# Designs tried in a protein design chat: VHH binders against q93235. Part 9

Target 1, 248 residues: q93235
Amino acid sequence: IFMKTLDPKVPRFYGKGTIIGVNPGVGYQPWLKERPDSTLIKYNLRDQKSYKAYLEQMKTYLTKYDSNATETRECGAGDSNDDLEKNPDALPCRFDLSVFDKGCSEKSDFGYKSGKPCVIISLNRLIGWRPTDYQENSVPEEVKDRYKAGSIAINCRGATNVDQEHIGKVTYMPSNGIDGRYYPYVFTKGYQQPIAMVKFDTIPRNKLVIVECRAYALNIEHDISSRLGMVYFEVMVEDKPVEEKKEL
Below, E stands for the ipSAE of ESMFold2; O stands for the ipSAE of OpenDDE; V2 stands for 0.75 times the mean of E and O plus 0.25 times the DockQ between their complexes.

## First folded at step 1 (VHH)

Design s13 (framework vhh_surovatamig_d1)
Fold by ESMFold2-Fast, scan of step 1:
Parts: structure tokens; C-alpha cells; sequence
Structure s13 (fold): chain B 248 residues (1-248), chain A 126 residues (1-126)
């Protein structure tokens, strides 16, 4: 409910400080509360301390999914949260974190130690909102090989041509994006917001890469100036000798 | 039932100190980031401070940085706000709040709360 305007320290594509209050918005993690003016994920592969805060933030964010079975239900294909608005006893669909077990789980240190960092992508919660499917012949080219009816596809690219050359291979989990069975959102106890993770498999060392991630469904508009349906952040994976601490 | 019960408010002179407490029950306290929010007479709610579930991360509104310290004791299921160098403008009802979501949007962020307590009044005056 509270919104704070930030002053980004790496502002290449952000320009003036803008309040992003228009839905749907796209958010990401790990974003560090200690550095609220930064969208930069920067760490040194040779210094475990340099990425500890990102791992802790990822773990903290994911604890919201530890609800017990009585607060959520298993949902199969064709299920949704449609009943939540009319039935106060209906349970929201359980979001299964095991879909991230291929290198983006806590057991894998979310890929940070191996230089293949994972980033959580989420959508702003809109009451009663659900994704609308593209027609088969109108799916955007950049997601058509990973689009599934009933889902929200995610695509992350380099924000400029240079960044796109450097970003390398990106893996999406789930591969088809965010499943629509977790919609609509209503103010329901135990609701588990669906997320996707993107893994940067071959991001180069010692290079700043500016990333743009977009969410795709027929009823998600993309607008660069107001940041609708998209988010920007930067990744820099360093491979440098650990610097000696200087005291004064 | 989720319950958050604040205590420790009162009348204090400018430059004085107070320690607020919040007792939590009905949920796994350590799984949630917690915040203090306040409402001055005739004003809207203002976020004051946040602490992560583990206690490893904290954040403050600029006007209280260096004066207020948020902390938690997960074993006791309690949240605290140590307030030093109090000013007349700190006069408000202080609420303990449970974070539902903390989302970053590129140049701003939102903190949503799903529960807050009844509040404890802090009055800073002579």
C-alpha cells in the first residue's frame, strides 16, 4: 500500500525518477532493501560474501510459499482461483517451488556460485485480473516457442543491441511462464502469488548487462515510458581476485 | 487468528526516548518481514521502518534514520522500535504491521500489509 520513490544509481534507461503505479507492472528479485536506489545485481564469483545478501533476499522472498496443505489446494490443468470470489471456503492454488529445482533453488544457491544467477519475475497483483490468451496466429515472435494457452510468457532480452549480444542464453522456469491457474487474485488468506525465474546461463564475466524482461498475454500492454508489462535491471558477474579490506 | 498487539507508547519530552513492543501470535513470525507504520493526528499513514524475517535487513524512512532502531526476537515472537532523540513531529499512533509483499518496480517499490495492530500512542511534547 505504501509506495516509495527511489533514486537509481545505475540509471541508463530509467531517466527521471518515475512512480510506477499503473497495473500490470512487472517486479523482480533479488532487490535489496539495504540498497533501495539500485537495480544492480552485482557480485564477484570469487567472493561468497559479495552474493550472500542476494541469496538471503531470495530465501526470504520464497518463505511466503511455505503454507500448509489446509491453506491451499493442488490445482491441475483447467483449474483456477475463480471460486475464491464467491466461495469464502475455497482454497487458493498451491504454488510448487520444485519447478525451480533445475538450478534455481536454495539447494543450488540460486545459481549465484556457478555464475548462472537466477532472478524472480512477478506481476503486480490486480484484484480479479486474469490473463487472456493470444490467438494462435498472433503470439509475439519472441515467445511463440514457449507460449502456452492459459499462461503468461516471460521474455528477457538485453535492453540495447550491445546488451543483447552479451546476455547469452536465458532459461525460463517454468518454461511456459506463469500458469494462469493461480489467477484471479482476490484478498484470500493463503493466496500464493505465482512467479517465474529466469536463469542467466552464459552471462559474460566482468561486463555490465542491462536486462529488460516483459510479460506476455493479450491483456498485458507494453509501454516503455510508463514501464507497463516490463521491468529493467542490471547484472554484473565479476570474476576478480578478492580485494583486501582497508581500515581507517 | 493473526494478532498484533502494540505497547510502550506514552508522553515524552522532546529529545527523550521510548521503546515500542509488538507481540505477535497466530502465525509463524520468523517467516514474515515486519514494519512499523504511524499516523499523526489528521494525517495519513506513514511507513517508518521494516525488518526482514531473519532480522538481517532493515530499512527506515529518512526522517528517522540514526534515531530509530527496529529489531525483533523471533523466539519471543516480538517486534521492537527503539526511538531516540524524539521530536514533536514524531507524535503519532504507531502500528505494528505484517508485510504481505515487498515489490520493486524499477524506480519505486510498494510495501503491502495484510495485518496491523490496534496501535500505541506516542506524544512528544512539553
Amino acid sequence: as target 1 above (248 residues)
Amino acid sequence: EVQLVESGGGLVQPGGSLRLSCAASGFTFSDYAMSWVRQAPGKGLEWVATISGSGGSTDYVDSVKGRFTISRDNAKKSLYLQMNSLRAEDTAVYYCARELEYTYWGDSYTIEFDYRGQGTLVTVSS
Scores: ipSAE 0.007, ipTM 0.241, lowest interface PAE 9.0, mean pLDDT 81

## First folded at step 4 (VHH)

Design c20 (framework vhh_5c3l_4; at its last look DockQ between E and O 0.41; V2 from the best seeds 0.00; counts 0 for: pae E 5.4 > 2, grease 26.2 > 24.2)
Fold by ESMFold2, look of step 5:
Structure c20 (fold): chain B 248 residues (1-248), chain A 123 residues (1-123)
Amino acid sequence: as target 1 above (248 residues)
Amino acid sequence: QVQLQESGGGLVQPGGSLRLSCAASGFTFSTYAMSWVRQAPGKGLEVVSDISSSGDSTTYADSVKGRFTISRDNAKNTLYLQMNSLKPEDTAVYYCATLEYEYGSWGYTFDYRGPGTQVTVSS
């Protein structure tokens, strides 16, 4: 008699939170694979070495959006990836990083040097999943001012009352969140996963802030106990003197 | 630099067998869960089977359970799919795919795939 053990890399394929399921998970970057159990984004404004790893992770993650004109197409309003499910010759929509040029690009060090760090928000790639729109009178209050039909809105808040007092101004890029034109996800050459970024414009110095971000579409369920439809991470932007190291 | 290359497809009669192989290079194969996915002519992708990075855990689509067996050899960086009792409905291009864990997304997501190998089941 023996017992199977769960391998952490075993896929979940059915039900909530699966790659075949109906409810996408929400992820974030930068997440440092060298510290896989940590969700903390912590650095000192006075020490560029303290945030270099986050910048490198962001740049590496974004390389998949480098030019791919032969394997993608430009998509405008009203376009989508619907054709890909039935036509293997159709090209997926190209995701354009230029929306992040307002303070969340490599040019601005993704906001880290200025103490306004940017965080990428993504949905896991469920084959065939696409967002379902809220009706106008049913849009959740947290995203009502930014919601656009066809999109997945993002909202971030402090996880506790104290964190909410500290989180400050948050800028969403795009303001409507993740555009639905990149859905459905189809596992094909050239597919470019859509993302959004959140910039923490006024996060305080030397204070830990626990952040909860949620994705909003009618068919994204939120469940606190299983963390469906949401992600948590911590931000600590320090501004303190660097202790001199003794030299040999 | 991720490279996946499927092989072992071909034409077989109903009830026959095939063994697909997928050679992997350009990444640490033993740390990735893997999947076989297929696409029938004019249809969307269907997940056939998955296997954990260690090979100790597997899952199967209901349509292939009991007929197909996924396995891997981490020393050879190779993924396999043994396909028995083949049916015309199994006709498709079969792709080998890597699965990657994305933190906070509550599970795995597809990352890379090979160019595929054609399996045709007909009499």
Scores: ipSAE 0.069, ipTM 0.457, lowest interface PAE 5.4, mean pLDDT 82
Fold by ESMFold2-Fast, scan of step 4:
Structure c20 (fold): chain B 248 residues (1-248), chain A 123 residues (1-123)
Amino acid sequence: as target 1 above (248 residues)
Amino acid sequence: QVQLQESGGGLVQPGGSLRLSCAASGFTFSTYAMSWVRQAPGKGLEVVSDISSSGDSTTYADSVKGRFTISRDNAKNTLYLQMNSLKPEDTAVYYCATLEYEYGSWGYTFDYRGPGTQVTVSS
């Protein structure tokens, strides 16, 4: 069934001396499988059917966290997946989706119905990779208020000055970003990839906004041309009369 | 089921050479980028080399650059690592692993690895 390669020029390897396994890429959801060449999240507030596919994609993505409790363990402060490198019988930390209960849960339709859409932000699974802490005086300004040692801070902004004027207020969940206790990834069955969500609280209606999200840790390099440590997508929340839309 | 099986490890003297192979099955090998990853005794996992799905692009960790060569034969579903000028520090279990382009991100994700093959460099 799969007869053609996706793209023989899938993102070129990080050249210039950088090996792929050292610097994580950043991903987002919802990305619709039916539109693999599009990073556009576009829907009309007055047409519930216009965002149904995004809600289904979000729900499908989050089913990976439905794993049995016996395949994972609860991790408190000071715990990490470090033991997974030494002990193949160790269980990976369980990721708790309740951190998204402030408007980015399935019950809230991930904010889409209220015009405050939520987007999942994740880091690519790199074998053995762990975030390293910034020195206290070296935390980048854009994440200084939300940076916590041992974690990966997320910041989303408008990609251009015009987009930045339009993007409005963004809420991050968890507020301190992705907790480092879920690292490293070492091919463990039952591994629960940590994620963050970003909620676009005041994004304007009927305007295309190009968003750039970056992940922050000392060992995450940011490079626009190679898209290291960052991801781009577009959001357009329309508020337009429903015309000539058919259910079937 | 995705299956990766390494072979070619063994005991070798410092300065010697070994050629590792990885036989792949259960997926369309030619569409995946591949990696060699190693774990030295008491250490974490280290990525040593990556190769694009076509074989046209390769990268190497600084510790092995100029000594190791990664290659692949898509017709045979096999990945190779030619290791020259071996050092005691190269002693490790070597794993082949898949690198998949993660939809919704620009980068690659590690997904599967083989059971590994032991390489010991000692006198």
Scores: ipSAE 0.311, ipTM 0.670, lowest interface PAE 3.4, mean pLDDT 85
Fold by OpenDDE, look of step 5:
Structure c20 (fold): chain B 248 residues (1-248), chain A 123 residues (1-123)
Amino acid sequence: as target 1 above (248 residues)
Amino acid sequence: QVQLQESGGGLVQPGGSLRLSCAASGFTFSTYAMSWVRQAPGKGLEVVSDISSSGDSTTYADSVKGRFTISRDNAKNTLYLQMNSLKPEDTAVYYCATLEYEYGSWGYTFDYRGPGTQVTVSS
């Protein structure tokens, strides 16, 4: 176990043998650099200025997927990044962002304008790591209905009982979670990190909701104390009249 | 622009020693955790050792524990790997890499690496 004491926002415990550990961490976007200590996504759906920074962050983050046809390859259902480990000439699979077109794309302002904000979920990049599938009878109940072998299922819930009552309907894109075809991670040029998005369809207005998102694969451990395999953030969608700043 | 340049590799007999260096520039070296990774022929990348930004914490792969020592000189923007009791299985290209923490509970990940230096352990 590796302890880091310098930044309270950095996990304190890491897996044995390396700083990055052997268990993947879960991350989310948007995270605003101008508020590094905040895990709160707060905006007023009536005020575009209030969520502009989040949109820009999402856009900026997704620019890394701008396809260089020379650096990536098309991958079908049966393909994976397995060859990257042994073949230096192999190209990584191209990630398809079209899976987010139903309400979580730039065209839809990632759901912020409509009061259905989308959040990107990802795993940190561990060299050589790939998800291990559950056996059919061992899939956790909370993801059983959406789980697909070869994928990393995502499930988000309220952190507390009150939050769970408030979080409302959540949509996962894709429904199965993060596509496993893009694993294993190889530290190579052109690698595209696979992601999923979570859309909060019926999150209440003017209430703070603490969200816990977990990633599910057989080789992903969950630990609340170390936040292994999970991430926390807060969402508050306000619906309030925009106070006209009287330009004095 | 972030630049990393490894040096110190070469041919050595089993049981021999090498000291690798990594010269860093283009970023605040002292604020980044660093790592040595290696790639043997026909194998994937393997993490060899990690060191915290301050140098107060180090980790090692089981295969190199007791034989390798990672260190850094932040004043010189240099990362080191002392390799003792080298074995044929240590033959690989060795890379230094930056570890970056992505906020939002992402954890650490590899960001930049050098071109590598060849280490060959053979009789």
Scores: ipSAE 0.414, ipTM 0.752, lowest interface PAE 1.3, mean pLDDT 89
ESMFold2 (binder alone), look of step 5: mean pLDDT 80; pTM 0.804

Design c21 (framework vhh_5c3l_4; at its last look DockQ between E and O 0.44; V2 from the best seeds 0.00; counts 0 for: pae E 6.5 > 2, grease 24.6 > 24.2)
Fold by ESMFold2-Fast, scan of step 4:
Structure c21 (fold): chain B 248 residues (1-248), chain A 123 residues (1-123)
Amino acid sequence: as target 1 above (248 residues)
Amino acid sequence: QVQLQESGGGLVQPGGSLRLSCAASGFTFSTYAMSWVRQAPGKGLEVVSDISSSGDSTTYADSVKGRFTISRDNAKNTLYLQMNSLKPEDTAVYYCATLETEYGSWGYTFDYRGPGTQVTVSS
C-alpha cells in the first residue's frame, strides 16, 4: 500500500462533496495560517499582542473587497447575479462592508479589544449554486425570526449543554444573513463573495466555549461527518495579568 | 499569475472519443486539486469531474460517469480528460479549473479557469 502525499492547501480527506453536491462547506475567520490545525480563537484582553494576529488575518481577508471595487456594480432591490451565467461581460454585485459598522469593523478592532470578538462566516463557492427558500411554515425555529426569503440565515450555538449556558448573546450582521443576490458563482472577474459576521456580545472571561455555526436554506444539509453546512471553532477570552518582562 | 490553457477539442461523431489537456503555469500545480467544467450553448456551467492534488481521488458527475476519465501528470504540470462514448449532449466549451481549500473551511472552493476548448459532437 503506498502512502499519499499530504497537500497543505486541501483537507486531509478529499472534499469532493462540496464541488458536485448541493451542500456547501462553511468557513470562518480568523483562522491563523501559522496554526492551520487549530480552530481555537484565544486571546487575553490585557495583552494587545495576544490578538494582533487575529486582527491582521481579518484585515487581510477583507482587503479583497477593496481590490475589486472597480470591477463591480451597485445592486439595488431586484438586482442579482442571475445574469452572470449567460452574460460573461456582466458586472457582479458589490458587497458593502459597512453592514459590519456596528462593532465588527476594523475601526473597532473587530470587537477584540472590548471582549466582544467578531467572527466571519462564509460559504464555499460552488459553481452555479443558489440558496433555495424554505416554505413559510417550514423555517427552522432557531432562525425563524431572522430568516428572509432569498437569503441564507446563520445560527451559532454552544456545541454542548455547558457551552450553551456560557455562549451568551450573539449578534448577526447582516441580521437576515447572507443575501442570495450574490449567487451564483460562475468564475466572473471581480466577483465579491458575500459574508456574514457573528459578534459574541457577552461571552464569559476565562472560559473555553465551543461554538457550532450552521447555514440555513432548504438546499443546505447539515452533515456532521463531512462538516458541510456547518462549522465548529472554540473561543477563549482571557482576562489575566500580563507577566512582566525581566527587562524593560 | 495563474495560467491554464486547454487543448484537444474539436468535432467528433457520436460514439467517438477525444482527449483534452490543460497546461498549467504560474503556480505549484502539484499542490492544487483540479476540475473540468463545461458550458453547453445557452446553458449554465456544469462541473463534470474533479481530481485531488495527488491524483488518488476522483469524482464524476452522473452525466459522464463511466465515460470520462480525469487524470494528471504533476511532473508535466498537465491535467487530462479522456472522453469516450461521446453524445450530442456533451457538446460544450470545456474549461479546466483550480480548486482551493478556502482557508478556514474543510471544503473546496473554485478560483481560476482557463479560456476553454470547444467540443462539438455531431453527425
Scores: ipSAE 0.388, ipTM 0.723, lowest interface PAE 2.8, mean pLDDT 84
Fold by ESMFold2, look of step 5:
Structure c21 (fold): chain B 248 residues (1-248), chain A 123 residues (1-123)
Amino acid sequence: as target 1 above (248 residues)
Amino acid sequence: QVQLQESGGGLVQPGGSLRLSCAASGFTFSTYAMSWVRQAPGKGLEVVSDISSSGDSTTYADSVKGRFTISRDNAKNTLYLQMNSLKPEDTAVYYCATLETEYGSWGYTFDYRGPGTQVTVSS
């Protein structure tokens, strides 16, 4: 079923007039601009042309992280972007793509050639928002083993029971998800939005898998009906002979 | 380059009205949802109102509902905020900001805002 092109949506589930505590949306890449209403990632392992557009989109998206020491700063443990709210000359924390070098970088075609596609997961930027930590006894079970205070954990599952049986092994990069040092977001030149990637290590061939990914922090609400705190996309990794046209 | 420029702020008495404008350039204005946000003295940023790219859908913070009206003119690349029945608590710097679908999913992001325009409501 085809979906028509839609307007950019106005966020609907906030009402207090403050960005702090407002629920960030969750997005993903690769998203192909030529099919703006589609969330399907579909390609044939045996046909490099079938996944070329996804590779190009990933490369283009990631160019914003090319290093620029004059517009970003190095941040370690305990650092954050707090100064950006008060100081127009403060530099945002630099995001380092090297965490993705184990199978979700350009060197590995972001996993597409090997049938282990990587998908970027990001939170929409809300001015002034920052993650609030779960207490140890309140960390949701699906992320408990990977959760770290100060982080936003990511978890992906099959949307239905059948999809969950098919989704297979999923690797999260970084394992703890998105580090909170890159928050708060404030409008500034050089801001580097933090991201995570999800690698689908054992996704089946020739089967459509509907994936639901959720972001986890105490101040991120989840609601399936309104899709708060989550994103859906579909993955179809084909492994079929390429048809070649021949003329006698 | 993306440019947003607010105007129309000033000093008004309680109960008065102001109309804020935001001139947009350097991007395709008609494809972006837009927002007015404000920052009162010593406070964080507050989202006041949002409007869809077509102008057909709007939302308002509870504190301004019924008093403020967001609108846009896509032919003039301009966003507006009509502010009626102004109260001292409306005193703030008001910014226009883009809402964009950067990643092709259901989520949105805030990306650009202007330098702001001061609104002061005082007797």
Scores: ipSAE 0.030, ipTM 0.400, lowest interface PAE 6.5, mean pLDDT 80
Fold by OpenDDE, look of step 5:
Structure c21 (fold): chain B 248 residues (1-248), chain A 123 residues (1-123)
Amino acid sequence: as target 1 above (248 residues)
Amino acid sequence: QVQLQESGGGLVQPGGSLRLSCAASGFTFSTYAMSWVRQAPGKGLEVVSDISSSGDSTTYADSVKGRFTISRDNAKNTLYLQMNSLKPEDTAVYYCATLETEYGSWGYTFDYRGPGTQVTVSS
């Protein structure tokens, strides 16, 4: 519903002196290519057929992380992709999808079957961009409890007051948001875009909820008009009897 | 397999012109936004210009505005960059790249690029 007129293949530039700018955009999955004008995630939890396309899209999206061991390297807590800018032979850090195993993995149907759908949140890949940490006393209140230096915190809320009343409990995986170790982005083979997932634990049934998700780092600006640093989508989890299509 | 191949680079004097071409294959060219990026010696990659899948929208880096023109021919699976009034600071390897925006977001992702073509602007 929101951003229905947006063409995902049209470049949108913002920022100082460069074509891409310095502020990342926020993206989400699942997005169904067969419905490019829809930002609505709608399915019936009683009807597997209704959410199959979303599952397939999530699976397909995550296949990009199936890299061979030769294209990426294991990165510990102290590692980052900084070396990619200095060393052309350096391998990008491997992204660990196991962080989503608690309810947002393929094994759990990404929460759709249970009526707790998961959504992937990502930042657009800007060449050379990396998150800047907040000072301890300058962390925004809405993410203060989950914020960790070196990460990009994510916070999702209802877009309107009514939506906020309906959105219910939201779980973030990881809790701290997108791991900053995978920055900066370098246009190199094997680079794995870091992501986080948002799980809607208590979203109401048979109600449309408009969701706004924001990314938080010191160098991420939020602008509603330009949708900088944020993304909108709608979620509707139906709980209805499946009408047996009488095969005429 | 996605393939991109740049051509048209060379040595030119300041104030001169070049026209770069990028031949694309292995994907539905007409459904992808495309970009020209460049890398000067000792510098990182810089986006020069991009164009929407349909060609109806174009953007330029401030440094090349008014001098460069990006265009595409979807029937020929070819991307172009007309470079006029070239300056020494335009010296770089130029790459064509696929450009994709995640749905509902602002910004870009780069997926594929060619081997590049050298552009040298020198007196």
Scores: ipSAE 0.034, ipTM 0.492, lowest interface PAE 3.6, mean pLDDT 86
ESMFold2 (binder alone), look of step 5: mean pLDDT 79; pTM 0.800

Design c22 (framework vhh_5c3l_4)
Fold by ESMFold2-Fast, scan of step 4:
Structure c22 (fold): chain B 248 residues (1-248), chain A 123 residues (1-123)
Amino acid sequence: as target 1 above (248 residues)
Amino acid sequence: QVQLQESGGGLVQPGGSLRLSCAASGFTFSSYAMSWVRQAPGKGLEVVSDISSSGGSTTYADSVKGRFTISRDNAKNTLYLQMNSLKPEDTAVYYCATGSTEYDWSGYTFDYRGPGTQVTVSS
């Protein structure tokens, strides 16, 4: 892997130029690096050990938001990362994890123990990329009620008709998706990548559900075959007796 | 199965030109940014050029800016590197690659490169 042959203390593109992407990929957590080819989130409500790895991965991922206040600033309406390109001393916007306090925080075990698991959705970092607003009256129906100009809406559905029957109620945090104030992505110390969380409020027990999540902005294409602007994963919340290992 | 295969390398005189090609298969080429990376004898990897999925945006390392041109033909699933005014310092194995350090290790991401093609600049 060419990425792993580079000096890990020096970013690959630092001083060498960067890739300017047009269409971001979509990622999710918890993704276990020990099982890199697996997109399955499977656990048993009666077996705390079955979801510990997912909780630890979520906690590890979110440590990137632990930063000194002097390296970030609070951003309001009208703020963006545009000034970072002109002023290298400007601070990037701070991403506030408190938006996930309604059942998707570390204190709530990210919903896993209650059978309402939360999944992090993020866009891959593309230098200089920013969301483009949909034209008036052209916002896709599935996100129309949660779309905010300047932002990226997220929508998750069952990948097939059967999965859609089973997926149940889904809650999005923040409700309007990923705010555009964190864009464009600029390589700078202290940058905090914005994320959204999706909570599966009523997913049924003992059923595999294949989930498709899409990111929505005018300049995000959705192509199933190339996996542009979308991601797939599977969720199985089991409610089964813990296996009894008889070695006596 | 993702496959990247470079071609067009060889021996060239200082001041000469070469055009490298990379044939891609096993993935939707038009959806991925592509890079040319090189490794000189006894040295580490250097990213020389990058191109966006559409071909609308390109970047170059300072060492090759003004001399090299990256391009792609999405209809042919092929990446190109036009190398002009070659210098002995350009002697390296050249790899085409897909996957960027800007992409996280989460979701559906790839770390792929071809086997490389040797470029030797000497008299």
Scores: ipSAE 0.006, ipTM 0.151, lowest interface PAE 10.4, mean pLDDT 78

Design c23 (framework vhh_5c3l_4)
Fold by ESMFold2-Fast, scan of step 4:
Structure c23 (fold): chain B 248 residues (1-248), chain A 122 residues (1-122)
Amino acid sequence: as target 1 above (248 residues)
Amino acid sequence: QVQLQESGGGLVQPGGSLRLSCAASGFTFSSYAMSWVRQAPGKGLEVVSDISSSGSYTTYADSVKGRFTISRDNAKNTLYLQMNSLKPEDTAVYYCARGEYDFWSGYEFDYRGPGTQVTVSS
């Protein structure tokens, strides 16, 4: 509701947490365009129709990776988008969706049918922004076991102590987070925005869980009011009887 | 067809001033946030300033705060950058850029102009 009082074409917290090259916001999918004010992912395991819209949104979002092969290149170890700023003929690295084949692919219904829903995490595009590595002795404790130099680690937790008790086991794909080789973004034709997925392996049934996900690099500050470096959403996996409505 | 065209670049002495303009066409200019982005010789791209669709909010890179002023005239479909107290370090190609705001994913840039050269030299 408050969104109608703000300029919709800029971040609502313009100023210290802006679109200007310093601190990325974090986005997630699926959210439904018909409920743009809602951060709630809610479905009933016994009712496949209750999660169909989320699956369609995930599929639609991932269509951007169906780019023409001539607009991207395969990037192995040591390759990066570092030269995109200086070389007008450079092709951006292709983002490989097969890293999500362990339960977060379209063929697995993104985990929704099995009650292990997957959520896409991405960083908002900032022109020319690159992640800066932590010093080895300064990596935050919560990502230390999954941090890799040259990457942006993702960590999701329950937003409150109650939510943390309920959130259960969380799996990250890739485990080391978002690879820095896909930065910087510089308007390159065919650019593929890197993403990570988070799978909620043991989230409890019939309980609302408020989730906080943070992105970790030395030059990412965390400020939820400006949606910088972190994001909140809610997950509710119901296991309730379905009343079937039949026509006469 | 979306078009952005910069003008007003040139050669200026340190301490001098320039005013850049960007003429927009092919879209509803008043509905979009706009930015100025630069690329110095041998350096990467840097966002130097941005402005909301209404003009009510502006931001500046630390390197240009207090010296540059971004503004817009929605009736004329034109974006401006007033550059004062120019330094040799401000030498760059300056691009006008259009952004799109998505509530959940935040702000993304989709178009830029061909650029205008600014050279600050004695």
Scores: ipSAE 0.020, ipTM 0.491, lowest interface PAE 6.1, mean pLDDT 83

